# VH-VL binders against DENN domain-containing protein C297.05: the designs that were tried, part 4

Target 1, 138 residues: DENN domain-containing protein C297.05, of Schizosaccharomyces pombe (q9y7q7r449to586)
Amino acid sequence: VNEIPGWNDVDLYPLFRALSIPNILVLFEAALMEAKVIFLSENLGMLGYASQALLHLLYPLTWQGLYIPVLPRRLISCFEAPCSYIIGTLSYFFHMDDVPLDNIPLVVCDLDKNSVSTFGKIVRLSRSLRSKLQAHLK

## First folded at step 11 (VH-VL; from n7l with heavy chain S32M)

Design n7s
Fold by ESMFold2, fold request of step 14:
Structure n7s (fold): chain C 138 residues (1-138), chain A 121 residues (1-121), chain B 107 residues (1-107)
Amino acid sequence: as target 1 above (138 residues)
Amino acid sequence: QVQLQESGPGLVKPSQTLSLTCSFSGFSLSDMGVGVGWIRQPSGKGLEWLAHIYWDDDKRYNPSLESRLTISKDTSKNQVSLKITSVTAADTAVYFCARRSYWGSYSFDYWGQGTLVTVSS
Amino acid sequence: DIQMTQSTSSLSASVGDRVTITCRASQDISNYLSWYQQKPGKAVKLLIYYASSLQSGVPSRFSGSGSGTDYTLTISSLQQEDFATYFCQQYHRTPYTFGQGTKLEIK
């Protein structure tokens, strides 16, 4: 049996369908340290599903930052928030130049291409713990 | 196997327009987050960023040169072009094109060999 | 504009030496700094990004450090192929600006 409740339910499937396990672990590590997370996709449903799946990975911890799984273009200034967030937006109108690079680390994830980029220092789980989690997630 | 190669006129007369082309392979400007930029180096001097263009045709120019610069792309040909109007001897330099991407370093990770352009009467 | 200064224009060193090259920004660039290597007749090579992250394929004898306005590139145990010109570049804000370069010469 899994050691972490909620990591084996179907609510995580959208994230695991889109991303490799190493990339999911980067997102998990970023969320644990209350970094900024941006999800990109051309599929609006995928933005919502992936954002919710990331919250489920945090169980029993709760997300305390901004949570906007589908950001409309008129609200693009939300990237200027000086706090942690999980924001999803359409790839079509996303530009990194709209995102201030500050001292809070940032992870940008393209759900359609399994691409993850980090800006700043993301504190990684120990090598042994990462290996254990990867084995359980397979 | 990312490669970039600059092509230019070699010699150009003052007051003319300098046109440069960057041809590349191993990536596409149809890919989200990918861009190509231009950097120049006058003889024996440092590097100066000129402009870059993103996959979605978003363009950024060095403000000190912006009135003279035009960058454009042809995604189907894997080419990016730069034009510099009203050239002077100060525009004599080696011109490089280089790739930039959201993914990875967010820096110029692959460069061409450079092409020398001399502005001379 | 953010000005980048490399106070030393050239350094002389021998194979096996440890060398440091410094770069100072006119304002805080929050570690959004890259180091490049330029050799005559070759494409410019990215070495370091985000002040200390090693680019893929770059030997581990290269390392970067610093924060705020002060940054360094360190080469442990110089090799013959490391004699080149080294540039820092900030990518915190446009226009992206480079230091004037430090030429590393064989002693």
Scores: ipSAE 0.384, ipTM 0.775, lowest interface PAE 3.2, mean pLDDT 87
Fold by OpenDDE, look of step 12:
Structure n7s (fold): chain C 138 residues (1-138), chain A 121 residues (1-121), chain B 107 residues (1-107)
Amino acid sequence: as target 1 above (138 residues)
Amino acid sequence: QVQLQESGPGLVKPSQTLSLTCSFSGFSLSDMGVGVGWIRQPSGKGLEWLAHIYWDDDKRYNPSLESRLTISKDTSKNQVSLKITSVTAADTAVYFCARRSYWGSYSFDYWGQGTLVTVSS
Amino acid sequence: DIQMTQSTSSLSASVGDRVTITCRASQDISNYLSWYQQKPGKAVKLLIYYASSLQSGVPSRFSGSGSGTDYTLTISSLQQEDFATYFCQQYHRTPYTFGQGTKLEIK
């Protein structure tokens, strides 16, 4: 997980410092099933670190959905995209009412509070696989 | 222990402005993701969502009534207020305030007991 | 706006009965449906959210099912305290809308 070609600059520490392992697993599972993921923080840097870290965890899989590490306020309509996405935005500008809910599951993560909220059904890894992954992430 | 309590005038004359207050405890409107909404229920009828205010003072209104509604909050007092202008008999209802949060059910998980408002001459 | 319809306005049942209440949305609401219980003089109580998720503290005899436009609230074994009015609500999009309610009365 640590050595990916061309990704030597990826720092996982901020994400693992911000979130518990169970919450990271939820995000990982959400990304695996190509759900919608929204990162929230008051720190723009954290948004970049978090999303990049999540993509790194997916290796060797590559994210095929929309990827916007830091969404500016003026582009809040991007949440209306009817596709999978990983989007980060400042907490100050985010309201769930601006996010259309559809059959694509949505995970919202507050990086500052280590909180994850799931909207829809996230396909979970098997217990065995989850345990192995959890052990590896620790 | 989340609690909400509505207060209102009980009786309002047509064309006047109805002012309602929701006092709550057990949570704060300084917490991100938290909001308080107003829902009303005419006698023997269903519920109607009126407005919602978020922790950051962002406001959402039912489009059918938006022009007559004003929602506001006083975070320091744990209060949310709703004003309805130019009331008519159609505004006679029990008015509820309820909490809603991004975190959890994302539904109105806690309600007040409601306050009856009658619009009559 | 999304219209929520509870075709049954009132239902009579006895303690111990299995009771089902239906709710239909005018369009697909993707399971973003909640069920509430209302009793006179009491605060409205959230029972079910996201169509089938039981709210914390709610007895397990309550359950929700359905998808798309059609949803059902089930009380497996009716208790005396369950006689009340039940409402469905969609939160798929604003404005949020409610059903007209189903009053569950004692037979």
Scores: ipSAE 0.557, ipTM 0.876, lowest interface PAE 1.1, mean pLDDT 94
Fold by OpenDDE, fold request of step 14:
Structure n7s (fold): chain C 138 residues (1-138), chain A 121 residues (1-121), chain B 107 residues (1-107)
Amino acid sequence: as target 1 above (138 residues)
Amino acid sequence: QVQLQESGPGLVKPSQTLSLTCSFSGFSLSDMGVGVGWIRQPSGKGLEWLAHIYWDDDKRYNPSLESRLTISKDTSKNQVSLKITSVTAADTAVYFCARRSYWGSYSFDYWGQGTLVTVSS
Amino acid sequence: DIQMTQSTSSLSASVGDRVTITCRASQDISNYLSWYQQKPGKAVKLLIYYASSLQSGVPSRFSGSGSGTDYTLTISSLQQEDFATYFCQQYHRTPYTFGQGTKLEIK
């Protein structure tokens, strides 16, 4: 992973410890196409690490959508945003029924269970590119 | 193997409270993203979603029936219960419980066989 | 509420036939549409989710298509065990609603 200027404090380890490489790739692909990404965890710290790591992986691309590493329960209405976003929230406060589903693909990731669910179709990298990327991430 | 099974009284008198129980196996309502819902089907008619309960005890109801519905769970027993108050003949139907999870189809991927409930004097 | 309407309540067909069942939503449901199979005395079976995704364990002769408000379930070559009632369901938003069902009968 290329170094991001000013992001020397980014630690990728928590994300790579929590998720398998294939799941990280799904999140990466989702972010590349400016899909909606929701991180779930019982640990607030993990939410911050995960979202920051994902942004780091996008370098040199800069995320243009909403970015809310930790969304409190009182702001659950933010899921109604009709745009791309990367949002983290505690598992205890998250319910899919509160997330409007539209034509923008949504990827939900449970960081505690290494589980990723895709709602809609995300654009995937080619097999060759995916394999190469996977090899580099290991 | 995921399995669900509904149980009910079979017959209920008008104005009484209908109590239903869904017993399941192969999954747990302690798992994040997992829930169980109730759907009913009157004879010769379509299906109607009634209520849903999530792992964290969050409950969702069909607004048209919300005032008469109460859903609850006992995670330790792998059971979900539904109560319908002030029943009428319109509540006569086959009642199903079904699993729903964030992880997978996010639809009702496993159903019970249903239990018939008849409301009659 | 979103109304789900299936074009036919009953359909007669023979083994080997190509069968199509349509479902229309009263508004755009963004492909959040499932198809189910119902047989007497058996648990309802999920066939298709997200309009065209085949549920695990379901035969490949089943397929789903459509977008917006109009969706179709197709059985490429009808088998004897496929005679049943089929219904669609939207899970775009609550309350979740179902079509009235289409009973597929032997001709």
Scores: ipSAE 0.669, ipTM 0.894, lowest interface PAE 0.9, mean pLDDT 94
Fold by OpenDDE, fold request of step 14:
Structure n7s (fold): chain C 138 residues (1-138), chain A 121 residues (1-121), chain B 107 residues (1-107)
Amino acid sequence: as target 1 above (138 residues)
Amino acid sequence: QVQLQESGPGLVKPSQTLSLTCSFSGFSLSDMGVGVGWIRQPSGKGLEWLAHIYWDDDKRYNPSLESRLTISKDTSKNQVSLKITSVTAADTAVYFCARRSYWGSYSFDYWGQGTLVTVSS
Amino acid sequence: DIQMTQSTSSLSASVGDRVTITCRASQDISNYLSWYQQKPGKAVKLLIYYASSLQSGVPSRFSGSGSGTDYTLTISSLQQEDFATYFCQQYHRTPYTFGQGTKLEIK
């Protein structure tokens, strides 16, 4: 896994402990195509770890959308943004009704349950590439 | 594994309140993102969404009928109930309950077989 | 409300036929469209979600396509068990609305 300059302290372990490799790959693919990504957890720390880890995995690509590792409840309207974003929020603050569904694919990840749901079509990596990446991530 | 089953009175008089119950298995309304909705179908007509209730007791109603609808849940019994007040002949239909979840299709992925309700004097 | 209109209310076909049913939304629903199969005395069955995603357990002869306001359900080779009524439904926003249904009958 490539390291982002200046991000040598990024700890990928929490994400890989929380999520299966297949789910991580879905998130990775979603981020690659600049989809909307929502992280959910009851643990604020996990939200930070997850989003930072995802950005780290994207190296050398730089995320161009909105990046809000921890979205407070008062800013729930940020989910209405008509652009790509990576947003984390506490699970008990989240409801899908707050997220307009548009032409931008959305991936929602419950970090506490290792669950990923996609709303829209995610461009998938080829099977061979996916397999290779999976092998490297294990 | 997922199953839903509707139950109702079969016959209701005009102006009375129709009470329906949906009993389900294979999933829980304790799980985040899970919900149950009611849809009805008059004979020979299309489907009409009525209401939906989520695990967190969030409720959604069809605006055209909202004033007459009350949806509720009993998570411990795996049941969802719907009440329709001031019924008329227009409320005669087969009533379905169906599951919807954030995880998966985010549509009605499992349905009951429906229960016929006739409004008549 | 978003109105859903299916191309035909009834359609006659034979086993082995390629069948196409279309559904039009009164506005762009961003592919948040599902197709259902209804048979008398049976639970309604979800076939397709998000316009083209095949629901688990559904035969591959069923497929969905389309975008914006126009969507299509296709049965590549009709089987005997496929004679039923088919509905489209948008879940882009509430209130959720359905097409009027297309009854697929034996020719």
Scores: ipSAE 0.646, ipTM 0.891, lowest interface PAE 0.9, mean pLDDT 94
Fold by ESMFold2, look of step 11:
Structure n7s (fold): chain C 138 residues (1-138), chain A 121 residues (1-121), chain B 107 residues (1-107)
Amino acid sequence: as target 1 above (138 residues)
Amino acid sequence: QVQLQESGPGLVKPSQTLSLTCSFSGFSLSDMGVGVGWIRQPSGKGLEWLAHIYWDDDKRYNPSLESRLTISKDTSKNQVSLKITSVTAADTAVYFCARRSYWGSYSFDYWGQGTLVTVSS
Amino acid sequence: DIQMTQSTSSLSASVGDRVTITCRASQDISNYLSWYQQKPGKAVKLLIYYASSLQSGVPSRFSGSGSGTDYTLTISSLQQEDFATYFCQQYHRTPYTFGQGTKLEIK
């Protein structure tokens, strides 16, 4: 992170420890368009770290949606929120059938397996901009 | 490479329990987000989703049939089973098993060739 | 339950034709719709998911479009191997329901 040219020092290391650069870019694109983001892990600390790192990617933009980096099972109905969100939960408690699929796109990320899936359409950054960002993040 | 194969009794008498087994290869139900489901097709009719089961043993059933269906898995054998109790002639159909995954299309992306089950006599 | 209707049960067409097959949902399904191909003696094949996304290994002559309640599958230049029955399925809400099918026959 400290070696990324032309950027402020940003604590992105939790995302680089868990995810490939292409997957990090998908999360960034999703957050920019105020999609729904779900983080999954067996590790509670990792849920918090990844959620915070995603917010740092948005700097200086302010996240306006729901933000629950660790969602307890009894609050699973929060996935029904009609707004964008960043929610993390233990993978043991998570099931996709509990998440309504609506017009707001959704990204689900398993931090333990470097797996990302999108539901709906995420507006991608231009091919040129994606290439530049990938070069800078290496 | 991904393959699924249904096996079943072929002929079942009314009021009995129909048991079906899906054997598969090229993927595992030990992987998060992976599931196997059952779909049936009466002759000359459309497709009807019956149930599916995921790697974590989460199970979903078609509500219209829920009281008669039981789905289960054996992850070490790469098998998923479906039981349908109290069968009638209306349960005569070709039965398919198919894979479903969070990490792909979230649709049934690979199907078996189906097995015909006839309920008669 | 969300009903899926394919208004045309059978179509006749010739090799090289452009064919469209329609599917209507009883309520908005937000593009959570897939298209399947069924041939006698063959496994059912997923063609399209999320209304317009082409499944890997499916020929580019297949495309999907639509939104809300109205969706279409298009085959741009029909080939001999495309004569089959085509089903739509919604996966927006349980129970996941299929259309009745559209059989594409040689003319």
Scores: ipSAE 0.320, ipTM 0.775, lowest interface PAE 4.4, mean pLDDT 87

Design n7s
Fold by OpenDDE, look of step 11:
Structure n7s (fold): chain C 138 residues (1-138), chain A 121 residues (1-121), chain B 107 residues (1-107)
Amino acid sequence: as target 1 above (138 residues)
Amino acid sequence: QVQLQESGPGLVKPSQTLSLTCSFSGFSLSDMGVGVGWIRQPSGKGLEWLAHIYWDDDKRYNPSLESRLTISKDTSKNQVSLKITSVTAADTAVYFCARRSYWGSYSFDYWGQGTLVTVSS
Amino acid sequence: DIQMTQSTSSLSASVGDRVTITCRASQDISNYLSWYQQKPGKAVKLLIYYASSLQSGVPSRFSGSGSGTDYTLTISSLQQEDFATYFCQQYHRTPYTFGQGTKLEIK
């Protein structure tokens, strides 16, 4: 893990403490296909850690969508963006009913509960590749 | 095992307030993303969504009936209540409560059996 | 509001038959469509969500398809316990709306 460029500058530990490897893989797959990803937490710090960690996992790919690690309540309308995004927000301010659902898959992750929910179809990695990544992440 | 059960007065007079209660088990409204909604079905007609309440007490109403609806919850009792004011014959229906959660299908994945409410003089 | 239309209010079929029930939305609902089974005196049962995802515990003979505005519930081989009313529901946006239902009866 430490041999991956840039990972020395990012603390991945909080994410891996918060989420199971299978859930991290789901988020990884979602990001790979340029889906929408929403991180939820009661801790603002966790939002930053989670989103940054996910970006690092994409190496050497660079995220091209909207990236808002911590979305303030006043900008909730950003969820209406008709594009791929990685957005974190406090759990207190989030309601799915306020998120327009479109043809872009959406993955919502509660960092505090280690829960991931998928809205739409996420393209999954092959079993062999998934297993390999899982083994590497452990 | 998730279960929901509706209870109501059975009969209500016009202009009165209809009070319904949904008692549930197998999940908690303290869990983020979880909510309970009310749906009704008039005889011979389709289903109509009425209201929904989430774990954080956020409430959503059908705009066509919002002025007459009040949804509330008692998390400690695993109950959700719905009040409908100024009822008329048009409010005669079977009333259902159902669970919906961010985590899973995000559909009404579990329903009660429904309770019939008749509005009549 | 989004209108959901099940043009067939009732359908007669026999055990073993392949049955299809259709549902149309007044606008694109992006596959946010669920199918339910309703039997008298029983709790409504979720069968399909997101147009084609099978709810846990539901027999594999049930399947959903479609996109945009047109969706279909298919029962590959009808069983005796499948005679019921089926209705679709969109949860693309509030207010959530339902089809009028299709009653599947014994021929």
Scores: ipSAE 0.531, ipTM 0.862, lowest interface PAE 1.1, mean pLDDT 94
Fold by ESMFold2, fold request of step 14:
Structure n7s (fold): chain C 138 residues (1-138), chain A 121 residues (1-121), chain B 107 residues (1-107)
Amino acid sequence: as target 1 above (138 residues)
Amino acid sequence: QVQLQESGPGLVKPSQTLSLTCSFSGFSLSDMGVGVGWIRQPSGKGLEWLAHIYWDDDKRYNPSLESRLTISKDTSKNQVSLKITSVTAADTAVYFCARRSYWGSYSFDYWGQGTLVTVSS
Amino acid sequence: DIQMTQSTSSLSASVGDRVTITCRASQDISNYLSWYQQKPGKAVKLLIYYASSLQSGVPSRFSGSGSGTDYTLTISSLQQEDFATYFCQQYHRTPYTFGQGTKLEIK
């Protein structure tokens, strides 16, 4: 009955309601290669749910970068970290000019509008594997 | 479908304020992550970025010109304006407005045709 | 400020030629570089972003390459409509700066 150890479809539901499967797959690929991920939303709860869902998709892998699902405005200097991270912040306070672009790829996701932008090169799964994985995520 | 068009005075006397307007269609500054910037090109020379304004009224200026520049927007009219104070002959150039968005290329993906401004007496 | 240098100000070529245009940054810009095409009487056109990514609607004869400080725009088989001025621009750090341009002329 438990398809994957620790998997809980209810915990993932907010992410899959907010984003298309192709966009979720980009986020998954980014997390697998330990890229930088920024989640944006007007809703604080959504930032937490999306961040947790992404970590859950990585199971059994453990995220070892920075993990700040809700970043307050006063701590925007955390975007300057030279390491991988998953950071969520309110879209109202977010500006791309505050995010240094370096050799670690970056993915920015607006959870409220199903929008994803990639900066740098994300290693993609093969087209056939992407199609098979998309079918299983439904 | 995205289109931008500049308008300006054509001729401005030294020490006056230059006012430029960018009118655009096919996108809105109500969209998160969307902005419009100004770039100029003196005759026979390269391009110089001047300023940019985003959907949330965040503004960025070229530091070398910041004391003379003011950028503003009117989202309901699909317009962005730039003022340059105390102009000199060095401000003679073709002035372009261009769109920049977080989504896609993060580059100036659509430009206007440009408007020539000459500073002379 | 990051200085962008296009050492060649003009270049002559014939239709069908393979053409390369170079651009050098004063410091590492981590591939955050765009190429633009400017023709008289037309809007400036974005060709390439992130050093090698082709903008939507741009013909595949255009390509970009390079890393670090040295970048190249290549036109694999020059066509009549490709005679224009080409600019590089870095968007790694503000102020976002442009090269001075390379004018590609009919030989």
Scores: ipSAE 0.392, ipTM 0.788, lowest interface PAE 3.5, mean pLDDT 88
Fold by ESMFold2, look of step 12:
Structure n7s (fold): chain C 138 residues (1-138), chain A 121 residues (1-121), chain B 107 residues (1-107)
Amino acid sequence: as target 1 above (138 residues)
Amino acid sequence: QVQLQESGPGLVKPSQTLSLTCSFSGFSLSDMGVGVGWIRQPSGKGLEWLAHIYWDDDKRYNPSLESRLTISKDTSKNQVSLKITSVTAADTAVYFCARRSYWGSYSFDYWGQGTLVTVSS
Amino acid sequence: DIQMTQSTSSLSASVGDRVTITCRASQDISNYLSWYQQKPGKAVKLLIYYASSLQSGVPSRFSGSGSGTDYTLTISSLQQEDFATYFCQQYHRTPYTFGQGTKLEIK
C-alpha cells in the first residue's frame, strides 16, 4: 500500500518485516502521543532500521524527543530521562528494572519476537480510524 | 497451565539455614522478561517480599534481609531456590513463590499455595 | 522504598453489600498498583493491575480506582466467595512492596 504520503514500502519495510500490523499501530499511537519507546533486538542493524521506520511512519510529523537507535551499555541511564524517547538496545543488556515507570507511557518492543508491551495508558486512535489504517496497511 | 509449588523443611532450628525450593510448570526462565520471586507471611500478618530472580540471573533482594538471603535458579529443572541464614522465631511464616513477566501484567500473576516453615528450638 | 499502607485491618460486611478497601502509598506511584485476594490454603489471586485494569477471569463486580497516593478496591455486590484478605502492591519503583492486608469478614 502506497496511498499514504511518507509511507513508502522501502521506508517502512523493517517494521513490517518484524511486527504484525496491530503491533505497528500500537507503536504509531505511542509515538503520536510522545510516549517512551524501547526497541529490543539481538541484531544491531535491526535496531537502527526499525527506529528509522518508526520516524517515517510519523510523516509529516517530526519526532522531537530523545532518539538513540543503538544505546551502548554504558549509557543505560538514558532510560531515566524524564522526557519522551525512542531508544534501541540489545536484548541481552536490557532489564526492565532499569526503566523508571512514570506518568509518561512506555512501550517496549521486541523486534525478534513480534512482542509489544505497554506501561501506562496509550491514547488509542478511534476504532474507525484504526480499522481504516489496518485495512490500508495490509 | 502455569503452576508453582513450594517445598521446604517444615521445621528449622534457630541459627540454622532455611532452604526453600519453588518448582514450576507452564513457563520457563529461559525466556527474556520472566522471573520468580519469594514472598512470606508470618501468622496473622501481611505479605513481605523477600527476593526474586529473572531469566538472566539478575537478582533483587529486600534490603532489610539482604545479608541473610540467597536466591538462585536452575532453569533446566524449572526450579528457584531461596536460602535464609541464621534464622530466628521471626522467620516463622508461610512462604510463597510467584511468577512475574515483562510481557504480562508486570505483577505477581501466579502464586503457589505456600509452605509453612516453623523456627523452633 | 515506597511504603504501602492499608489502615483498616478488617471489615465486616454482608452478602450484597458494596465494599471499599483503601490503600495509601508513601509517594506518588502513577497508578502502578495491583490488588490481590488471599483465602486460607489457596494460592493468592491477582485481581487488578495498573490501578483499574481487571485481570482475566476476575468477575466484573471487582473494580479499582484512585490516583497519586490513594487507591481503592471496590466490590459492587459482595458474594459469599469474596470473603478473603485483600492486599495492594505497588510496582512503580523497586523494591516492589505490599500493603499489610484487609480481611473482609462475614458480619
Scores: ipSAE 0.285, ipTM 0.739, lowest interface PAE 4.6, mean pLDDT 87

